# VHH binders against Transcription initiation factor IIB (tfb): the designs that were tried, part 21

Target 1, 335 residues: Transcription initiation factor IIB (tfb), of Methanocaldococcus jannaschii (q58192)
Amino acid sequence: SVDYNEPIIIKENGEIKVVKIGELIDKIIENSENIRREGILEIAKCKGIEVIAFNSNYKFKFMPVSEVSRHPVSEMFEIVVEGNKKVRVTRSHSVFTIRDNEVVPIRVDELKVGDILVLAKELPNIEEDIEIDKKFSKILGYIIAEGYYDDKKIVLSYDYNEKEFINETIDYFKSLNSDITIYSKDLNIQIEVKNKKIINLLKKLRVKNKRIPSIIFKSPYEIKKSFIDGIFNGKDAKVFVSKELAEDVIFLLLQIKENATINKKSINDIEVYEVRRITNIYTNRKLEKLINSDFIFLKIKEINKVEPTSGYAYDLTVPNAENFVAGFGGFVLHN
Below, E stands for the ipSAE of ESMFold2; O stands for the ipSAE of ESMFold2 at other seeds; V2 stands for 0.75 times the mean of E and O plus 0.25 times the DockQ between their complexes.

## First folded at step 9 (VHH; framework vhh_7pa5_2)

Design D02 (from B05 with S30D S57K; at its last look DockQ between E and O 0.85; V2 from the best seeds 0.00; counts 0 for: pae O 11.3 > 2)
Fold by ESMFold2 at other seeds, look of step 9:
Structure D02 (fold): chain B 335 residues (1-335), chain A 121 residues (1-121)
Amino acid sequence: as target 1 above (335 residues)
Amino acid sequence: QVQLVESGGGMVQPGGSLRLSCAASGFTFDDYGMSWVRRAPGKGPEWVSTISWSGGKTYYADSVKGRFTISRDNAKNTLYLQMNSLKPEDTALYYCAKSRYSSGWRYMDVWGQGTQVTVSS
């Protein structure tokens, strides 16, 4: 079973989003009229939710969830792999390793530092007919990452050296007949934009929660790529204060066939996350099925005993696959 | 030695007020924007307020707008947060943060130690 805070990308009522598995499952169980209990296990039927799971060709797809469950626990184990990707799971939960050129489950309590785990190399790129502009998607990424807005204005701040992006921003909002005011001091540029149409759109997309909107997760590759370029401001690394936004970004990067390493720093109990993009994924496997898979194979760096977040551990049933993707970095978990 | 030191936290009843201070040293204070960020028990960091280098522009999270006032005294290298009409939901460790930009919006590179604010009873 999996810790409360572990991120999982889901499809629910046509919307794609990253949620905390514990928050999702607690809500389903607490709103269910028909809870089945098997010992300490609470189980509820689940409809209308899909998660990402691999099929017999070692390819990831969205697949339906039939049931969710939770049970009390007193300990969890945090597994950290290369690139500092991590997940918190119970001692009896299975993850996936490779043995005799086959992907097989292995229990957490059988793992050792140096063992190889299976993680996601890429995730399904869902493309819907969405009328969203590449230029808007890039600006939206920057607003979510570094912007401010209220009922009257949007505020974007830049280093003076970011001239290309500054000009793109100005040109975009000029093309929308926006009221633009530019302030500068020393090496900093601030652009204030008054445009009620765009502000209303940001409200509808709930940009204030600083998460990747579902419309981006459902967009064509070029829109996703443009949004990511906005988040990173054309650079290969970005520091996030929000762990939730960093998790969203990592799942979106996997959808565009990129990957990332994570560098965590704690300053006076404030944790920040440096996410560095990697576009060339290495695999050390020779078998054709594994080379062509959606998998990356990473070594375990650490296994640490930790306290559960909620006092419960969580799981879900994917009957067509018996696995799902969750965790910070895209771990493959058995169910 | 770039340093930010917060003070003024404590216990207060709902509806009460507190004034937080942040003493800055080791850098040119009035070149940079400054922010307050808070962390409630069991939650991640939440941005509270930002002030530009001169104090001419201020920004607030919706949850505190109208109740909190950010200010700075550049002659004393000090950032302030006046917190009125406090609610139990304001209970958190409050951090002072320096932006790498003069605008001060969320591009923070130096953080203080934090001062605890507790609103209860």
Scores: ipSAE 0.000, ipTM 0.459, lowest interface PAE 11.3, mean pLDDT 86
Fold by ESMFold2, look of step 9:
Structure D02 (fold): chain B 335 residues (1-335), chain A 121 residues (1-121)
Amino acid sequence: as target 1 above (335 residues)
Amino acid sequence: QVQLVESGGGMVQPGGSLRLSCAASGFTFDDYGMSWVRRAPGKGPEWVSTISWSGGKTYYADSVKGRFTISRDNAKNTLYLQMNSLKPEDTALYYCAKSRYSSGWRYMDVWGQGTQVTVSS
């Protein structure tokens, strides 16, 4: 079972999004007509939701959830692995390890630093034909990461030396018959764009949430890649103030077969997350039986006892799989 | 050394008002944009408002637009946030932040330690 705040990528009503598992399950249970109670366990049937789980071929797929559940707990364990990926889980068989070249569940209270956990190396790359081109997808990523918009305008800021991206931005919006105003002081440039059609599109995509829109999670590889390039402004690393956006970005990177390391720091009780892209740091840990799997095997760096966020632990039932992917970094979780 | 010190927080009833201040030192205040960011208990940081170096441009999150007013006094090296019609949802630790840029929109590189605002009956 896992903690309330753990991110999980889901498919619901054709839309793909990352949510907090506790918010999802609490809402389903509290709106259910028929709650089954088994001691302290609350269980509700679930329809119309899919999560990512591995199959008998050790490949990740979206798979339907049949039931959700929660139960009270007094403690959780935060596990940190290589790359500073992390998840909060209960003491039971909540995670997977490798034994005799097989992927097996293991009790969290039997883990120690240096033990191996199973995580996602890559995630299913859903590709629907969409009407967003590469140029817009890159600019959309920059708007989500750095931009502002309201009912009247879009506002983007640049260093003077970012001439290529500045020109790309201007050329794109000019091609859409936009009203463009440029402000500068010293070496800083601000571009203000008025275009009602684009602003309405940003509202439809719910860009104000500063989250990756579903259309991007469902887009072709080249669109996902361009969007990520916009988020990172062409760089290998980005500092995020929003943990939720950082979590979204990591799931999207896994869809394009990239990975990342995370560097968390606390400034006056405010936490920021540096996400650094990597393409091959984990390629040397594949065992023969699992060479073509979607798994990566990472060593535990820390195990810390922590208090539950909500007082509950949460689970999903995925028939025929009994696993799902969740957590900051894409952990494979049991049950 | 660059320093930002917030003040003016406190406890207030719903519908009340507070004015936050942020005293800046160790840098040329009017070269940079400034922002307010808040963090509610158990939640991540939420951007509130931004003001450009001169005060000529201001920006607000939808959740506070029309209720909050950001301003600055460059002669006193001070940033302000006037908060009116406060709601329980405004309860948070409020930080001021310095932008790396004069526009102040994003790229915040220096943060204060925050001042607590609590809105409760």
Scores: ipSAE 0.098, ipTM 0.622, lowest interface PAE 7.0, mean pLDDT 87
ESMFold2 (binder alone), look of step 9: mean pLDDT 85; pTM 0.860

Design D03 (at its last look DockQ between E and O 0.08; V2 from the best seeds 0.00; counts 0 for: pae O 24.3 > 2, placed apart)
Fold by ESMFold2 at other seeds, look of step 9:
Structure D03 (fold): chain B 335 residues (1-335), chain A 120 residues (1-120)
Amino acid sequence: as target 1 above (335 residues)
Amino acid sequence: QVQLVESGGGMVQPGGSLRLSCAASGFTFSDYGMSWVRRAPGKGPEWVSTISWSGGSTYYADSVKGRFTISRDNAKNTLYLQMNSLKPEDTALYYCAKSRYSGWRYMDVWGQGTQVTVSS
């Protein structure tokens, strides 16, 4: 079973988003009229929710969830693999490893440092019609990562040396007949934009949540790529104060066939997450099924006993697949 | 042998307070989460509160949130429950319980219990 705070990408009512597995399952159970109990285990039927799971060809797809469950717990184990990807699971829960060129489950209490785990290399790229273009998508990423807006204005801040992106931003909003004011102070450039149409669009996308909007997770590759470029502002690494936004970004990177390493840091006693982009990932496996899979194979660096977040552990059932993707970095979990 | 011994129960007026203790022996106390469970007359057991092995995380049933505080002292192998703003509905035999390692049952060892009676 899986800790409350572990991120999971889901499709619900046509929307794609990253949620905390515990929050999702608690809500389903609390709204259910038909809760089955097996000892301390609470189980509810689930409709209209899909998660990412692999099939017999080792390819990830969105697949329906039939049931969700939770049970009380007093301990968790945090597994940390190469690239500092991590997940918190119960002692008896299974993750996936490789044995004799087959992907097989293995219990957490049977793991040791140095063992190989199966994680996601790529996630399904669903492409639907969207109402935003590539230029706006890049600026949207920057607004979500760094920006501010209210009913009157949008405010974007830049280092003085980011000339190309500053000019791109100005040109974009000028093309939309916006009222633009530029402030300079010390090493900072601040662009203030008044445009009611754009502010209304930001409200529709719920940009105040500082999360990746569903429309981006469903967008064409070029839109996703431009959004990511906006988040990273042309750099290969970005520091996030919001763990949730960092988790969103990692799942989006997997959709565009990129990956990342994570470096948790403490800056003035505030935890932050440095995400560094990695392109061109590979596997050192010889079997064609594994080479062509959606998997990356990563070594365990640490296994630590940790506190559960909520007093419960969570699980879900994906019929026939019996797996799902969750955790900070895209772990493949059994059941 | 694993032993859990509760104490600190008694009679108290509505709105009053009590502090329960649970002395643990026969296992490595700091490796396990601990819980309080209560059983009112004529009812089955009701989970009250759980505390993680380090004491860093605490969890409460809705019926006691904001009124009860669970804590532990791993150096003394002792679990506590501070009960404030007590109500007649809190009248029960209170047990401390040790969590399972993993698997089929959450709580596998219970003490004998200590009686809490809230009556005017």
Scores: ipSAE 0.000, ipTM 0.127, lowest interface PAE 24.3, mean pLDDT 84
Fold by ESMFold2, look of step 9:
Formats: structure tokens, C-alpha cells, sequence
Structure D03 (fold): chain B 335 residues (1-335), chain A 120 residues (1-120)
């Protein structure tokens, strides 16, 4: 079972989003009229929710969840692997390793530093026909990461030497007959844009939540890529103050076949997360049978006993696959 | 072959005490959390208590909290339930159970049970 705060990418009622597994499951159980109890387990049937799981071909797909569960717990184990990807799980929960070129489950209490774990190398890129183009998606990424808007205007701030992004922003909004004002403040360029149609679209997409909108998770590869380029402003690393946005970005990167390392640090007593993109395949393992799989194989750096977030641990059932992807970095968990 | 054998049941007066034991074999006992579950006459199974692999975490149903104490001796592969201040509603067949993996969600092995009867 998995800690309350662990991120999981789901499909629910046509939307794709990243949620905290504990928040999702608590809500399902609390809204259920027919809770089954087995010992300390509370179990509810689940309809209309899919998670990412691998199939017999070692490919990740969205797959239906049949049941969710929770139970009280007073300890968790935090597993940290290469790239500082991490997940908090119970001692008897199983994750996946490689034995004799096969992916097999292994219990958390059988793990030791140096063991190899299976994580997601890539996630399914389900693409819907959407009405958002590459130019808007790039601007949208920048607004979510750095921007501001209200009922009257959108404000984008740039370093004075980011000429290509500045020109791209101006050209895009000029093409939409927008009212544009440019201010220079010290080493900063501010572009203010008045365009009611775009502001209304940002409100519809709930951009003030500073989360990746579902339409981006469902978009074509080129749209996802442009959005990511907007988030990272053409660089290979970005610092996020929102853990939730950093988690969203990690899952989106996996959809476009990229990976990242994560570095947590404190700035003025504020916890922040540096995400650094890695576009080259990282492996130090023999992968002959598994070269066409969706897996990456990473070494355990640390195993730490920690306190649970909520006093509960959470799990779900994927009947045909008996696994799912969760955790900061895309861990594969047995169910 | 995993095996769980409960003992220590019997008849007691209200307010009395009993200590249940569960002897485990066929698996590495110290790697698993363990639970007590009871079935009262005419009722379905009811979770009673759970203890983590090390004994560091214990959980109790509200109906037994403060009266029952779960413990384990990993050197002797034995699970215990100390039951104090017993009430007639504690009358049940008590089972020792092992979870096969995390979450305690699927109790994969159950003992034969030991009967506890609290006379009215």
C-alpha cells in the first residue's frame, strides 16, 4: 500500500490528471454506499477510473480500476532511486525488479541499497483532436510556470536577453489583434496583453490552479512538446515552488519519452523542486529481452523508515494487470 | 506450507481476562504483519487488531481499544492477544491471520480459530 501524498496519473470521465492517491481513494470510499470490510481494510468498488499499468508485452496502458482500499498504518518506507525519484510504501508491498531478464515482483522488506527497480521509461501518449495549436500551448506553458492574469490583462515577464521568447510572444498576440504594452524594469521585460478571448480561455482551463490542464495531457505529441518548451523556457532545468506542478511535469515528460532528475532544496525556508530534463536513455544494465519495453531500470540509493502522511495506506486493484504507476518519478507498484 | 494455530480460548466471566496465542510456521514470521479477526454467532467477520512486522505499530477496533493488547514474539514465531475487561459481546471465534503483502488487504492464511465465550 502507498502513502496518501503519492501522485498517480488517472483518467476519469474523459479527463487525464495527476492526483494524490489518498485524496482520490478517501473520496471514493466516503461517497460509496456499499463498503466491504476485510479485517482492517475498507474496500469500495470503483467505476469510471483508469490508471496506468503494464501488460504482458511490458507496455504501459490506461487500464480500469475495479476496487480501491485503505487501511490504518503507522509506518512507511521511502525508497529513493537514481535521479532522486522516490515513493513511500508499506514494508510488505511489492515493487518490481529484474531476475533472469524478466520483470518480477519483490517485497519492500526484501530490498536493499543497490538493488535494481523497474520504473516507467515512458507513459502512453493518448492523443485527441484538440483546438489548441503549438504557439498557444507554448505560451500556456509559460503562463502556468511564470505568468499572471486577471480580468483585464495577461502579464509575462522575461529576462531582457530572452529575445526569441519575447519576439515570439509579441508576434503571437499581435496576430490576434491584441492590445500589447511593453515595459522595461531593470533587467526585466514585461509584456502586458489585453485580449478578452484569451483571458476567458485561461479561466476555462483553470490556469490559476497552476496545474497542467487535462487538455494538455490528452494533446498530440507536438502540442505536449511545445507546452513543455514553454514551461522550461528553452532550458533543460526548471525550479518549481509547487510540488504538484513538478509532479505533473514529470508525468508529462514521460508521455513525450523524456525523463528527469529531481533535486529538492530550500530557498528562504521555501521548499522547491528542480527538475532537470534528460533526453538520452539512462541505463547501466543489460536489457536484451526488454529493449522494446516501456521500463527503465534504476538502482536504489536509500531506503528510509518514515511516518505516514494521514495514518492510512492506500491501494487499488487493476484486475488484468495487477500493477499500477505512481510516485514521484513513475514507480511501478504491484497490487 | 504456511500454518497458523490458535490457542488460549475458553469460558470466562464478564470482566475477566484471557490471553490468546497463535503459533506460526512455514514462513518468515518477522517479515509479516499479523491480525486478529473474530466472528460472533450470527455475524460476519470483524477485524479486532493488527500489529506490524516489528511490533512497533498496533491498531485496534474501537470496540476493543483500551481493553485488548496485541503483541508478538518474533523469536518464538508467536502472536498474542491479551484480552482484559471482557464483555458478553466479545464472545466469538477468534482467528489469527497473515497478510501475503502490503496493506493487510488480503489475509492469505487463517488459522482454525479459538473459541472465546464470555458468560452473561
Amino acid sequence: as target 1 above (335 residues)
Amino acid sequence: QVQLVESGGGMVQPGGSLRLSCAASGFTFSDYGMSWVRRAPGKGPEWVSTISWSGGSTYYADSVKGRFTISRDNAKNTLYLQMNSLKPEDTALYYCAKSRYSGWRYMDVWGQGTQVTVSS
Scores: ipSAE 0.000, ipTM 0.104, lowest interface PAE 23.2, mean pLDDT 83
ESMFold2 (binder alone), look of step 9: mean pLDDT 84; pTM 0.854

Design D04 (at its last look DockQ between E and O 0.55; V2 from the best seeds 0.00; counts 0 for: pae O 11.5 > 2)
Fold by ESMFold2, look of step 9:
Structure D04 (fold): chain B 335 residues (1-335), chain A 120 residues (1-120)
Amino acid sequence: as target 1 above (335 residues)
Amino acid sequence: QVQLVESGGGMVQPGGSLRLSCAASGFTFSDYGMSWVRRAPGKGPEWVSTISWSGGSTYYADSVKGRFTISRDNAKNTLYLQMNSLKPEDTALYYCAKSRYSGWYRMDVWGQGTQVTVSS
């Protein structure tokens, strides 16, 4: 079972989004008329929700959830692996390891520092035919990461030396016949844009939530890539104040076959998350099946006993797969 | 060497007003945008407001628009936040920070905060 705050990417009513597993399951249980109870477990049927799980070919797919559950708990274990990816799970919950080139479940209470865990190397690319282009998606990423808008204008800020990105922004909005005002002082450039059509689109996408919109998770690779380039402003690393946005970004990076390390920093009692894109920090042992798999294998750095966030632990059932992907960094969890 | 020191926090009843100040030193204050950020008990940090280096542009989170006013005095190296019509939900530790315009963009320096408590 998994802690309330653990992120999980889901598909619900045609939308793809990252949610907190506890919030999702609490909502399902509270809206259910027929809760089954098995001891301290509360179990409800689930329809219309898919999660990511691996199949017998070690490939991740969106798969239906049949049931969700929760139970009271007094302790959790935080597992931290290479790259500072982490997940909070109960002592009796199983995760996956590799033994003799096979992926097998192992209980949390059997884990030791140095053991190898199975995580996601990549996630399914669901690509729908959508009506946004690469230029907008890049600007959208920048607005979500660092931008502002209200009913009247969009505001973007740049360092003066980012001339190519500045010119791309100006050219894009000029092509839409927008009213553009540029303010500069020393090394800083601020671009203010008036365009009602774009502002209405930002509102429709609920950009003020500072989360990756579902349309991006469902977009073609080139749109996802352009959006990520906007988030990172063409750099390898980005500091996020929002843990939820950092979690969204990790899942999106996995969809475009990239990975990242996470550095948590505490500045003046505020936690921030540096996400650094990477291509080659992991090692593994391979069979043909594992070579073609969507898995990466990471060593455990820490196992810490911690308090549950809500007093409950959460789980879900994926028939025939008996696994799902969740946690900060894409852990594979047994159910 | 860069220093930001918040002051003006305290207890106030719902519907009341309070004015926060932030004294800046160790950098050229008038070259940078400035922001207010708050952290409520048990919650993560929330961006509140940003003001451009000249004071000519101001930006607000939806939760505070119409109630809070950010301002600055570049001659005194001081940032202000006028908070009116305060609600219990405004209870938080309030920080000032160097920033550009919104969303904590490039906030690499901030103070230690001043407590605001709104209760009956």
Scores: ipSAE 0.089, ipTM 0.612, lowest interface PAE 7.3, mean pLDDT 86
Fold by ESMFold2 at other seeds, look of step 9:
Structure D04 (fold): chain B 335 residues (1-335), chain A 120 residues (1-120)
Amino acid sequence: as target 1 above (335 residues)
Amino acid sequence: QVQLVESGGGMVQPGGSLRLSCAASGFTFSDYGMSWVRRAPGKGPEWVSTISWSGGSTYYADSVKGRFTISRDNAKNTLYLQMNSLKPEDTALYYCAKSRYSGWYRMDVWGQGTQVTVSS
């Protein structure tokens, strides 16, 4: 079972989003008319929700969830692997490792530092036709990461030396006949844009939530890539004050076959997350099925006993697959 | 060397008011935009309000528009947040933040925070 705050990417009513597993399951259980109880375990049937799970070819797909469950717990274990990816799970929960060139489950309480875990190398890149182009997707990423808007205007701020990005922004909004005001002082550039159509689109996409919109998770590769370039401002690393946005970005990077390292820092008692993109992360495994898989194999750096966030641990049932992807960095968890 | 020190937090009943202050030192205050950010227990940071270097432009999160007013006194190197009609959901640790550049959303230096608690 998995801790309350662990991120999980889901598909619900055609929308793809990252949620906290505990929030999702608590809501389903509390709204269910037909809760089954098996000892301390609360179980509810689930319809209309898909999670990412691997199939017999070691490929990830969205797959339906049949049931959700929770049970009280007094302890959790935080597993940290290479790249500082992490997940909190119960002692008896199984994750996946490699044994005799096969992917097999192993209980958390049987893990040791140095053991190999299976994580996601890439996630399904389901591409739908969408009404968002590359130029807007880049701007959208920047607005989510750094920008502001209200009913009247969009405001974007730049270092003066970000000339290429500044020019791209100006040219884009000029091409839409937008009212553009540029403020500059010393090393600062602020661009204010009045464009009611774009503002309404930002509201429809709920950009104020500072989360990756579903249409980006469903977009073609080039749109996802452009959006990521906007988030990162063309750089290879970005510091996020929102853990939730950092988690979204990690899942999106996996959809475009990129990976990242995570570095948690504290600034004046505020925790921030530096995500550094790495285009090329490999393990030395020789079995053809594993090489062609959607898996990456990472060593455990730490296993720490921690307190549960909510007093409960959470689980999902994915029929036939008996696994799902969750956690900060895309862990593969057995169910 | 750059320092931001918040004050004015405290306990207040719903519907009440508080005024937060942020004393700035170690940089030319009037060259930079300033922001308030808050963090409720169990939640991540939430942007509240931003004011341009001159005070000529102000920006607010939807959750506080019409209730909160950001202002600054560049002669006294002080940022303010007047909070009216306070609600329990406004309970948070409120941080003063310096923008990297004037009138900007990019924040690079934060204060220690001042606690605001709204409860009956």
Scores: ipSAE 0.000, ipTM 0.431, lowest interface PAE 11.5, mean pLDDT 85
ESMFold2 (binder alone), look of step 9: mean pLDDT 85; pTM 0.856

Design D05 (from B05 with T50A S103T; at its last look DockQ between E and O 0.72; V2 from the best seeds 0.00; counts 0 for: pae E 8.7 > 2)
Fold by ESMFold2, look of step 9:
Structure D05 (fold): chain B 335 residues (1-335), chain A 121 residues (1-121)
Amino acid sequence: as target 1 above (335 residues)
Amino acid sequence: QVQLVESGGGMVQPGGSLRLSCAASGFTFSDYGMSWVRRAPGKGPEWVSAISWSGGSTYYADSVKGRFTISRDNAKNTLYLQMNSLKPEDTALYYCAKSRYSTGWRYMDVWGQGTQVTVSS
């Protein structure tokens, strides 16, 4: 079973989003009229939720969840692998390793530092017809990461040296007949934009939540890539104050066949997350099925006892697949 | 050494008011934008408000707009947050943050220790 705060990408009513597994499951259980109990387990039927699981070809797909469950727990184990990807799981939960060129489950209590775990190299790239162009998607990423808007204006701030992006921003909003005002102080450029249609679109997309909108998770590759470039301001690393946004970004990176390393920093008890993009990650495996798989194989760096977030541990059932992807960095978990 | 020290937190009943202060030192306060960020129990950080270097532009999260007022006194190197009509949902540890830039809502590079605000009947 998995800790409350572990991120999981889901599809619900056609929308793709990253949620906390505990928040999702608690809500399903609390809204269920018929909870089945097996010892300390509370189990509820689940309808209309898909998660990412691998199939017999070692490829990830969205697959339906049939049941969710939770149980009280007094301890968790945090598994840290190469790149500082992390997941918190119970002692008895199974993850996946590789043995004799076969991906097989292994219990957490059987793991040792140095063992190889199976994680996601890439995730399904759902591409729908989306009414967002490449230029707007880059600006949208920047607005979510750093921007401001209210009922009257959008405000973006730049370092003076970001000339190309500044020009791209101005040109885009000019093409929409926007009222643009530019302020400068020292090496800082502030661009204020008045455009009611764009402001209403930002409200519709719930940009104030500072999360990646579902439309981006469902967008074509080039739109996803442009949005990510906006988040990172053209750089290969970004510091996030919001863990939830950092988690969203990790899952989106996997959809565009990128990966990341994570560096957690603390400033006066405020945790921030440095996410560094990594491209072109491939396995050094000889079997063709593994070479062509959606998997990356990473060594365990640490296994630490930690306190559960909510006093519960959580799990879900994916019929036939018996696995799902969750955790900070895309762990494959057995159920 | 850049430092931010928050004060003014406390316990208050719903509908009450508090004024938070943030004393800044170790940098030219009037060159930089400033923000308030809060962390409710069991939640991640939530941006609350920002103010530009001069105080000429102010920005608010929808959840606090109309109830909270950010201000600054550049002569005293102090940032303020006037919080009116407080709700239980406003209960959080409130942090003062310095932006790397003049606008206040981008690139927070220095944070204070936080001051606790508790709104309870």
Scores: ipSAE 0.012, ipTM 0.530, lowest interface PAE 8.7, mean pLDDT 87
Fold by ESMFold2 at other seeds, look of step 9:
Structure D05 (fold): chain B 335 residues (1-335), chain A 121 residues (1-121)
Amino acid sequence: as target 1 above (335 residues)
Amino acid sequence: QVQLVESGGGMVQPGGSLRLSCAASGFTFSDYGMSWVRRAPGKGPEWVSAISWSGGSTYYADSVKGRFTISRDNAKNTLYLQMNSLKPEDTALYYCAKSRYSTGWRYMDVWGQGTQVTVSS
């Protein structure tokens, strides 16, 4: 079972989003008319939700969830692997390791520093036909990461040397007959845009949540890539104040076959997350099934006892697969 | 060397008003944008308001728009937040933050220690 705050990417009624597993499961259980109890375990049937799980070919797919569960706990274990990816799980929960060229479950209480865990190398790239401009997707990423908007205006700030992106932004909004005001001081260029149609679109996409919209998770590769370029401003690293946005970005990077390392900092009691993109992912496995798999194999750096977030641990059942992807960085968890 | 010191927090009843101040030292205050950020009990940080280096542009979160007014006095190196029509939801630790640049909502590099605002009957 996993901690309340652990991120999980789901598909629900055609929308793809990253949620806290505890928030999802608490809602399902509390709205269920037919809760089953097995000792301290509360179980509810689940319809209309898919999670990412691997199949017998070691490929990830969205797969339906049949049941969700929770139970009280007094302790959790935080597992940290290479790249500072992490997940909080119960002592008795199983994760996956590799043994004799097979991916097999192993209990958390059997793990030690230096052991190898299985994580996601890439996630399914669902691509729907959408009417979204590549230029808009880049600007949208920048607005979500850095921008401001209200009922009257959109405001974007750039470093002076970002001339190409500044010109792209100006040209895009000019093509929409927007009212544009440009301010400059020192190393900073500020662009204010008045465009009611675009502001209404940002509201429709719920951009104020500062989360990756479902339409991006379902977009063609080139749109996803352009959106990511907007988030990162063409650079290989970005600091996020929002853990939830950083988690979204990690899952989206996996959809475009990229990966990342994470560097957590504390600034005046505020945690921030530096996400650094990495481009070279290799496997040292000989078996063709493992070479062609969606897996990366990472060494455990730390195992720490921690307190549960909510006093509960959470789990879900994926029939046939008996696994799911969750956690900060894409851990594969046994169910 | 660079320092931000907030003051003016306290307890107030719903519907009341408070004025927060942030005294800045160790840098040329008038070159930089400034922000207020708050952290409610048990929650992550929430950006509240920002002001450009000159005070010519101001920005607000939807939750405070129309009730809060950010301002600055560059001669006194002081940032202000006038908070009117306060609600229990405004209860938080309020931080002053300096931007690296002339805008106040991007690239905050120096933060104060915060001042507590409590809105309760």
Scores: ipSAE 0.015, ipTM 0.577, lowest interface PAE 7.9, mean pLDDT 87
ESMFold2 (binder alone), look of step 9: mean pLDDT 89; pTM 0.898

